# Designs tried in a protein design chat: miniprotein binders against a2bj90. Part 148

Target 1, 235 residues: a2bj90
Amino acid sequence: MSRSARRKTSALNTVLRVVEVFASIQGEGPFTGTYSVFVRLAGCNLRCPFCDTRYAWSLEAGKPLGVEELVEEIARYEPSLVVITGGEPLLQRHPLNSLVEGLESLGLRVQLETNGILPAPARDEQLWRVYHVVSPKDVPVRVPGAKLHPSWVDYARATGRAWFKFLVANEQHVREVAEYVAKLGIPRSRVYIMPLTPEKLDMKELLELHSRIASLAVKWRLNFSPRLHLLVQLP

## First folded at step 18 (miniprotein)

Design SX32
Fold by ESMFold2-Fast, scan of step 18:
Structure SX32 (fold): chain B 235 residues (1-235), chain A 106 residues (1-106)
Amino acid sequence: as target 1 above (235 residues)
Amino acid sequence: NPDDEDEAQWLLKLARIYQRAAERAARRGDYDKAIYYLYLAVELLLEALELFSNPEIRKQIAQELQTTAERIAAYAKKLGDPELAELLLELAKRLLEEAKELAKKS
């Protein structure tokens, strides 16, 4: 290819709008406790009222970073897991596939956190090969416009690389989740319930809420996700 | 029933946690978040109301429901939607009357 054609292709597929990059412990989902680098991408297709990362809603909240530069920055942390979150990361799907390719070339394990409104990866995407934690917002939290794309259920069954993580406050919410996953045919082994924690709970309240939701997970035969980073006071 | 009492007490505690979270959100001007947390509190208070058999406690919960609904209406008005605020207040009045009738029936 000519230099001009290569530059045009690179511009389309090699720039991400990034809000923040930081090292922490993954506090949620199937990889809870893993030393991770978090990459928060800008832009979101929802306006969840309980959202604690509203600063990432706009694409303009993110600084443009080249994929190669971002891969180098992530690699310097020597993480056991790279967590790509946002906003909604799939809004930047094409350069995100390029980022995943770069991270895989270094042997790094990648997890995407997504609201699941946009379609699951196709077999020819680099994203097909990484882990996905899907956080549906249509039940029980009922965010307008938040319908889960049905391709995520097919992806989960085909690959074993997707899990579904639901925010819950009480047993009625857990009942709604159980009915929802049964109706969609989501395997219970792929389902996590996680406490819907309002900001600035004291530690005793935070522990009590975790304990109650964990007990419901046992009762309803679902997996439990803590918000471990909140319990240990990490970002 | 001791198990129902323990569950009801937890639901009341959780409702109050969300009410305090709503107050904190409102102080920051996040009225949509405040309203959402108060709706969660209403759901929890309604669940607690059905689990308590003591008429005096049920009446106290009904009063807490009205206070919470009035707070929702006040925050909705801060969003610049006075018609929504009036609608929510009317809904809250109907819920309170229903709760009072339920509290009379044992």
Scores: ipSAE 0.459, ipTM 0.725, lowest interface PAE 2.5, mean pLDDT 84

Design SX33
Fold by ESMFold2-Fast, scan of step 18:
Structure SX33 (fold): chain B 235 residues (1-235), chain A 106 residues (1-106)
Amino acid sequence: as target 1 above (235 residues)
Amino acid sequence: NPDDEDEAQWLLKLARIYQRAAERAARRGDYDKAIYYLYLAVELLLEALELFSNPEIRKQIAQELQTTAERIEAYAAKLGDPELAELLLELAKRLLEEAKELAKKS
């Protein structure tokens, strides 16, 4: 409701650096197949070599948008899920909490995608109450500086609102993931492995890679995340 | 054994997919991405080399590993970071030495 959003102006009077807002299908993770609006925030604290969204690395890549304006734009799509991604969304933690409050007031489900370097939400943050897909970049992809903050494991146990999604290319990567999550005490039920897809694969190559990683997920008793948007040619 | 040969063939195919992706990244000037994909290709080629028993195929993989190490060296030279370039060159040389040792096993 726009009236409710306007009434909350004092609580939502902050600004986010936004790269893009678009509707699509969530192609990854626990909500695969859901009609979603994607909000890509600018700025990132990593420089992953395999990154497909390098245009979002700089905070200056984002247009300043007021939280109230952004909530209204998202609401027009009538989404089943709002996916907040980026860069690294937690770099804009303060205004992000205000955005989440606005979206929650409209009854919208929110999922945050994060690299997990910055701490998990505290109990007094609005972010405490939304879903998080954490994509550690220390294992198996070994991005420099990409150490998972230990608070994410505690957050996952306390709330049941975090999952861990890992990019993998082969069985050795899956073995490394299994060892990593066991060492940290992350339940396998909260772990997703996803194909590490290089750019411009043909459809046959995409399907074969997906099939092989899915088979490894069965073998290792982990969840599988496709990259469904790539398979169905959506953004 | 036939299961090992099937797995080895897939690893070869996947390594070549990453090698082609590295070439495309290099064409755009993304040398860091290119080197990363070549590193993945090396890991896959080393796994394939261990699974193949055929000496001719093992020799072909060893040669492909050498060629991949040379590509890593060439792309590292184009990076604007000399320290990173030297680190990646040393990694490529280490991987080549591992490949040579594995090739001697048949």
Scores: ipSAE 0.485, ipTM 0.745, lowest interface PAE 2.4, mean pLDDT 84

Design SX34
Fold by ESMFold2-Fast, scan of step 18:
Structure SX34 (fold): chain B 235 residues (1-235), chain A 106 residues (1-106)
Amino acid sequence: as target 1 above (235 residues)
Amino acid sequence: NPDDEDEAQWLLKLARIYQRAAERAARRGDYDKAIYYLYLAVELLLEALELFSNPEIRKQIAQELQTTAARIEAYAKKLGDPELAELLLELAKRLLEEAKELAKKS
């Protein structure tokens, strides 16, 4: 959809800045292994040093797309899951709610990936009804400005539709995660630890890091998230 | 303890993986990423140093910590933020002193 074809100011609030749309397998979190369409939204409120998607940090990195056009593009992939990621997708909260409404009207399952700095959905938002994987960046990776909004814990308890996914390198990081989630009252059943993979590991190194973090998940009684797409060489 | 030796060897290996990742990031001009990976490597080397009892290995790790601190200093100077660079240089100096104290306990 052409933005210049829109005539009402409300039409601007149904436009998303989109970096990319592509089909792949969800490699992370509770829906690992699911055939998915990934929608990467532009703009981020963090500058994580380990970030692999720095090209999405600026809002201007995204192409303006109308919600209706984006819904049609996503639907053509016939996905089992729509993964909305970024940047930080909640920076575009108003048109994002419209996108979610359109996707749900087609019976599509939606997962949002968020850093959790901005508040969790309110009950009157379309976002209240979809799945959320929250990736706190204050613990253990200590990104400046990355304080988790407390409403995400309340949302997870109220809905059962949020999980918390933490990047970890070693056992000390897992200990910090365990202390953090206990202090906030996050149930262990909602917590995933995932390997903090540096770029361009060979397959043996990648497998060994996954094995070590998975063993720590068993030891600490937490869920484990792989980075499956890296193991099978998908985007 | 065989478990401590296995863990120590893995920490050393992982530290070297992050050091190589830092070098690759630096070559692309991502000095903030490079410095972050080097700090992770330092944390892993310090943890490995505590678990190793062999004085020759401990000495090698202490030398590797000093080399890593020098790399952090070099990359910090290439950042566009002189205040952040100065802070990172002070942190690298403190890590060097910590490494020297740990090496004395070998």
Scores: ipSAE 0.551, ipTM 0.783, lowest interface PAE 2.0, mean pLDDT 86

Design SX35
Fold by ESMFold2-Fast, scan of step 18:
Structure SX35 (fold): chain B 235 residues (1-235), chain A 99 residues (1-99)
Amino acid sequence: as target 1 above (235 residues)
Amino acid sequence: NPDDEDEAQWLLKLARIYQRAAERAARRGDYDKAIYYLYLAVELLLEALELFSNPEIRKQIAQELQTTAERIEAYAKKLGDPELAELLLELAKRLLEEG
């Protein structure tokens, strides 16, 4: 294929529907504390009752942006990490692969946040080479229609580039997570538990919930994810 | 056992946190979110109930479970989803009868 044909083919997958782009600190998961640019993509295949970003549920909530323009905007922030989130970003899989290609060409580290319902990346996708934090919604939070695609476990074993992050309120939830990951063969080293925080908690309640869940992580030999942005009052 | 009492008190506190969150969600018309938080509160109250042997405290928890189930029924009617509310009301009723 000629360069012109390759450029035309690339251009066909170069528009994303984007809700917002902003700089903050990654508050969750294995990269907690990292200066990041967040790219929230529109559209979601779930309607989680506890969702705080309901404004991103519709694909129509997103403004169409070209991949090149988005890469340039992200680069201006000079981030240590680009966090691609949503909704469910894999709903825009084809242009998302083009975005990842552009960001990797600049040497930027990319992390995708996904509910894991859609299949994990194939080896020929640009997404194969970036980090993924998978947030299953089938256990323990039991969202209707949520089922982790089994390819995510295979992807995690093959690449070492996926972690599994679970919302938990109490020890029973942690027990359900432990049983779930054991059944699927997910190593404990790849598992994070994170407090299921309702909105409008005061700081003392927020700290107490974090402390209780962190203690359970120690007890159950799992990793702990805070919601650091809530503790420090960042977006 | 002091550790069990501390855990039980925390579970009651957390249940009440989710109940307040449910009330705030309901005021905004987010009945699905309200119902979800009330179900979390029910789970927490049931866990607390296992840790308390005092009959007076157990009765208070059972009454709180019934009130929570009634709130779930009211919110579920706003969404047209009464089935789960009916199940929780029956559970709360049985727990109150058990004393």
Scores: ipSAE 0.557, ipTM 0.773, lowest interface PAE 1.9, mean pLDDT 85

Design SX36
Fold by ESMFold2-Fast, scan of step 18:
Structure SX36 (fold): chain B 235 residues (1-235), chain A 96 residues (1-96)
Amino acid sequence: as target 1 above (235 residues)
Amino acid sequence: NPDDEDEAQWLLKLARIYQRAAERAARRGDYDKAIYYLYLAVELLLEALELFSNPEIRKQIAQELQTTAERIEAYAKKLGDPELAELLLELAKRLG
């Protein structure tokens, strides 16, 4: 194929609908405390009742950006970690693989946040080589239409590059998570529980909820994810 | 048992946090979020009820459970979303 035709096809496969790009500290999961650039992609395949980012649900909420332009924007922040979130980033899988390739070429570490409904990366995808924090919404929070794709468990076992992060309010939720991960064969070392924080908690309430869920993590021998950005009042 | 008393008091406090969150969501017309937080409050109140032995406190929790259930029904009537019907059915299975 001609160079021009290849460039045209590549450009169509390298446009992402982006809601926002900003620098902050990763407040959640295995990379908590890391200086990060967050890339929020538009579109979501769920309508979680507790969702704080409803503005990203529609694909039309995103501005079309070329992968090369986005890579340059991200690189200017000199981040220790690039966090690709949304919506559901895997809805834009093809241009997302191109973005990951561009970021890896610069030596940047990439983490995807995903609800895990869509399949895990295949070995021939660029996404196979990056980190994934999978946030199942079937257990314990029981969002309609949410079912973890079984390939995520296989991916986690094969690569060691996936963790599973669960929103919990109480000990019954933690018990359900423990039963769920045992049934699926997910090692507890790959499991994080995180407080289900409603909006507009005061700092005392926020700290107390964090303390209680952290205590449950110790009791159930699971990892704890804070929502550190909320505690330190960052985006 | 001091640990059970601390746990029970925390569960009541957390239930009330979610109830206040539900009220704020309802004022914005986010009835799906409001109902979800009220169901979390119900789960927490039921756990607290099992940990309290004081009959007056148990009676107060039972009354609060009834009031919360009535609020869920009232908000559900305002919502015409099939997705919420599915969520309510799934949460009802957890309670029963």
Scores: ipSAE 0.582, ipTM 0.784, lowest interface PAE 1.6, mean pLDDT 86

Design SX37
Fold by ESMFold2-Fast, scan of step 18:
Structure SX37 (fold): chain B 235 residues (1-235), chain A 106 residues (1-106)
Amino acid sequence: as target 1 above (235 residues)
Amino acid sequence: NPDDEDEAQWLLKLARIYQRAAERAARRGDYDKAIYYLYLAVELLLEALELFSNPEIRKQIAQELQTTAERIEAYAKKTGDPELAELLLELAKRLLEEAKELAKKS
């Protein structure tokens, strides 16, 4: 067995570049309100101007951690949900599959946050079995280089384990999202719109923005994602 | 149209929120973020301009669009990501041209 082949089958020798591990409440998406451990992986294939985690853009921003060591650290929090985020976690696809295998072996529920540029999981990947919140950056926020890989739509239909979460500021953005998901055949039940919040809003401004976007979700028959952690001032 | 006026007032308010966020980002040296927030403000102001019927309010919004575009140009000269800044400037100038065209039809 070559060295390359061994790396495909050994979780003990697999290493992830990890920026931070912390406990909080999932503030966004289908699992809003869940006690979670967040695992932020280093590296990103986008440079979103509104990004709040620019410190994670470089792979070198992450410390190398063995998969088994990371699984043990996560398990000590006794979380209801493990949220793997980044950067873009799929840049570290091979060791990420090993991490997911380890977490599932302990009965832990896993959710991946991804920009959806890289392909969705194949049926033989451990990642096929976990939940995915896909945050396209091509519509409506128009980040350069951001195009949703079409396999994510097929994955969502096949598994029921993917949702699509879109940042929106106004009704025109919601209209663009509605057209986009209709064209791709994404069921509305799997679509979330979420307020595009500028940083350091006061509580009144933050609530008003949430209220307006939530009202648009009702009007357009889409799901609404708050940014609950911002409303309750958690990380 | 009462619904259009309510929506237009909200868009104007939100545009000003993004402009304040841009100022905060610029003070920290985050010019890329500042430019993006100003770009969103331009987009919101353009939409508000289309919904307001009052000529004096429309004139004020058109002026605010112009000054916001000028702020994008100023911050673009200070950014560490010149390609992103150039793209956002081009998009803002395109929206400004749309606003000027709308002003001719009023």
Scores: ipSAE 0.431, ipTM 0.737, lowest interface PAE 2.8, mean pLDDT 84

Design SX38
Fold by ESMFold2-Fast, scan of step 18:
Structure SX38 (fold): chain B 235 residues (1-235), chain A 106 residues (1-106)
Amino acid sequence: as target 1 above (235 residues)
Amino acid sequence: NPDDEDEAQWLLKLARIYQRAAERAARRGDYDKAIYYLYLAVELLLEALELFSNPEIRKQIAQELQTTAERIEAYAKKHNDPELAELLLELAKRLLEEAKELAKKS
């Protein structure tokens, strides 16, 4: 086999379907407040009724971009954090590992946002070395087909690089989260609860919702994630 | 208990926020989102009902539960996925029956 054939095969395995790339502030999770570039990958294995990014559900919604071109585009923003989200980014696992390799080669910090249905990274994947915010959709929001893969708990314990972020509307949801993470052996220090925000809240309603969920986080001894970008009106 | 009244008032307010969000989603044709928000509103109204002692407020909440269940049924009929629509209609009918029973006990 020639060098050209090997190069061509590698290039084909390093194409991602990308919906959008933009700079903003990470508004959620353990890195709230960080200047970030967001990479939204196309395709999703769920159809969450509360989903705000339905335009990313289809793989065809994404433009094919080579990993090299995408790395260069991301690097131009000089971000403190690269947030890879979607859809479900692990649906494009093979080229995603190549993207992560390129980003880490530049010293860039990477965070993936995933629904946790697909298995956690194996030790030989580049993805093993980056941060993951896992958003289970089986509890409390009960999306059909959304079962957290058990390997995510093992990955979190082994690496300290996974956090679990749950959408909650009320105290009953927080109770369900507390019971769920206790049963799975997820440490409270790795758990975030975040307000389930309906569209087009006025600022007073948005602040009140944040305040009440934050108070529940204190009461239940869990971490709180805001949706800071909504409060400061950033994408 | 003053803490129960504060919590109950918050739950009622949040239920109404989700009901308004459901209305907006329905106007855009997002009936699955609308129905989901109405289910959240039902959960919140049921929690509020347990915390309120005032019979007049309890009766108002029971009526809101009935209206919400009827809205879920109406939106489910407009859903374009026939299998999901059938499941949502079954859930709406169950909620409507629960709301009727609660209204009788107010």
Scores: ipSAE 0.417, ipTM 0.707, lowest interface PAE 2.8, mean pLDDT 84

Design SX39
Fold by ESMFold2-Fast, scan of step 18:
Structure SX39 (fold): chain B 235 residues (1-235), chain A 105 residues (1-105)
Amino acid sequence: as target 1 above (235 residues)
Amino acid sequence: NPDDEDEAQWLLKLARIYQRAAERAARRGDYDKAIYYLYLAVELLLEALELFSNPEIRKQIAQELQTTAERIEAYAELGDPELAELLLELAKRLLEEAKELAKKS
């Protein structure tokens, strides 16, 4: 195949539907406090009742953007971390692998946020080599249709590059999480619990909820994720 | 137990926070979010009910549980039918548990 034909074929599968790109601090998970660029991809395979990004649910909500163009835009921010989120970014798996390849070629650290319904990366995907924060929505938050794909547990054990982040409001939720991860064989060291915050909490209520959930993390020997951006009023 | 009383008071406060969030969501026409927050409030009220020994407080929580369940039913008629039906089934199960706990006080 000619070089020109090869380039043309590659270009046809390197377009992403992008809702927004912005710089902020990663407020959640294992990289909390990191200067990051957030890339929100369009489309989602869930309709979580508590979702704050409903504007990203449809693939049509995203502007078509070439992988090369997006890599250049991200690079201009000089981020310590690229957070690819959505929607559900794995719905755009093929061009997403191309994006990851471009970002890694620049030495950028990449983290995906995923609901874990779609399968984990295979060894031959670029996605195999980056970090994943998997947010199951079946337990304890009970979103309809939100079954975690079992391959995520195998991926986490094989690579050490996946963590599981659970929204919790109280100790009963933490107990459900503990039972869930034990049943699936997820190591506690890979588990984060995070406050399930309703919108428009005042700062005292927000801090108290964080404090209560952090105390439960210590009690249950799990990692704690804040929502730091909410505490410091960043997007 | 002083620790149980502190925890019970926090659960009651958090339930009320979710109830206020549900009202805000409903005013925006976001009935599935409203129902979900009320469902969380029911879970929190049931936990609080288990921790309180005072009969008068237990009776107030039982009344608040009934009111919250009625609000779930009202919003379910206005929201996404499939999601509303699932959350209604969960709320009805929690209400049956609440009735059994209220009998013990």
Scores: ipSAE 0.502, ipTM 0.763, lowest interface PAE 2.2, mean pLDDT 85

Design SX4
Fold by ESMFold2-Fast, scan of step 18:
Structure SX4 (fold): chain B 235 residues (1-235), chain A 106 residues (1-106)
Amino acid sequence: as target 1 above (235 residues)
Amino acid sequence: NPDDEDEAQWLLKLARIYQRAAERAARRGDYDKAIYYLYLAVELLLEALELFSNPEIRKQIAQELQTTAERIEAYAKKLGDPEAAELLLELAKRLLEEAKELAKKS
């Protein structure tokens, strides 16, 4: 019975539902410009209206892939950074911890992108040791159900391994972000504002939106995240 | 203030960018995305309205606000979820009333 239970636990911790694996440049957040492999996991606990990756919302959108196979595939790219993203990666928390362990064993730097609804890593998780970019969807974009779990603020203070990245369209959004992070005690040095880009902007419109949001970042003393991959036409 | 007029012109431009994005989303049947972009456009138009002092421009913005609210209502009616559609219709109705009140101040 013990052996059977252990086999079932091992199986739950060794298979991920993966939508896609591809090499690109990290276009967003604190590691902008880094040669990266992106691992998009299936499943999401939100239905953001502005979402560009709606194809990843269902867990069934992902193909089952063993952790060891995935680690080998990632390693073949020889990346400077592994970006684990998707819908919401923490929905597959148990096998995700196993993936992180495998990647760390190879000395690979890992960044997780999360909406922050599910709790931050505990000290006994492999996820505790990697970088996290948390993208709250409660402010300013006001997605229903998108309440940031308070443990992410504690995790950021304890580890220095989390940043908070907010989609913004105008100065009122930046003001709401500033009030939100002040209320939660998030240091502004851990905060990024990023342009909320609608589909099919021409290059002039895209650059102007980036310029305006970057100027607001300077004015409000926050960090700026571009969407560099859109500017250079990478995935 | 010249800086306020530059910012107001940018807000109008950005509102129109989101309105075009909403139209493209609606053509694909993504009415939730279309409605969301129109709400962003409304927020931008309201900010622009406060920054412009020219009465003709203010009247044009107020009319554009009303048209945008009507589009939100129309797209909300096309959603397949009757409960979600009703909630969005109530939000669009409130927005339309706000646009009408702002037009009276033009």
Scores: ipSAE 0.551, ipTM 0.788, lowest interface PAE 2.0, mean pLDDT 85

Design SX40
Fold by ESMFold2-Fast, scan of step 18:
Structure SX40 (fold): chain B 235 residues (1-235), chain A 107 residues (1-107)
Amino acid sequence: as target 1 above (235 residues)
Amino acid sequence: NPDDEDEAQWLLKLARIYQRAAERAARRGDYDKAIYYLYLAVELLLEALELFSNPEIRKQIAQELQTTAERIEAYAEKLLGDPELAELLLELAKRLLEEAKELAKKS
């Protein structure tokens, strides 16, 4: 069997529950401004009060799609980045590794967005080789059950392929983030703070929140993540 | 000092943004979002209260904290279909009511 035939056989034995696939600009984190395809997987292990994607909380919100079919659909967009998000994508870890294998075989750059509760990838997983933006929900936003798995810090050190993105509303939140990352040994260079933007803000309120959190990022010597898609009215 | 005053004014401005967001969420029936935004508003009001020394302003903020806690409690009642979330939010409301009471006694 050829490498291509083996890859196709692997894809046929796995399915993902997918909520939506769409093209947009990555508005957040280290790849802000990149033309991306977003793949939203169903299922989540948290119930964050501020969650804007509650429609993805249930696994039943996702349609079963074969990995090969999903890879072909993503490839048709010719993206600079494939963003796999959810819910919590790592709940579907086994078929997710197969998806990543397919995407990497086409030379596509992949970023996973995760809450970091489940363990980081092991060296023998395809997920080991892709970028990860980890969004802890224990600090400062205090979502019950949202404890960061310590393996994400080890993964970040070993690979240089993980960043930590924190939702913040004020300077006390930024102080808590700074203490948290110092305690865990996460370098400030891998830390992003991002404004916690409620739904249906007017443009003035949205800019005020962005301006404040950006200013705090400078003061605390952390990276700043905007929510660019909100500012430019993209999905 | 002037820096504390500017910080306090900014905290009040942000608290009001979250309070308005909570009202909009409640009108849509998103009571858990409404409660969370009220929680963020409370945190900002408490921080502002530490920076304001004017006793009339402190009393005003304490009253807003009490009203906010009462709104959280009322909204939690609307989450009858999710007893775990409702219990968590009722615990939060109880803590905020205690903080408001202590602030009202103190000044």
Scores: ipSAE 0.411, ipTM 0.713, lowest interface PAE 2.6, mean pLDDT 84

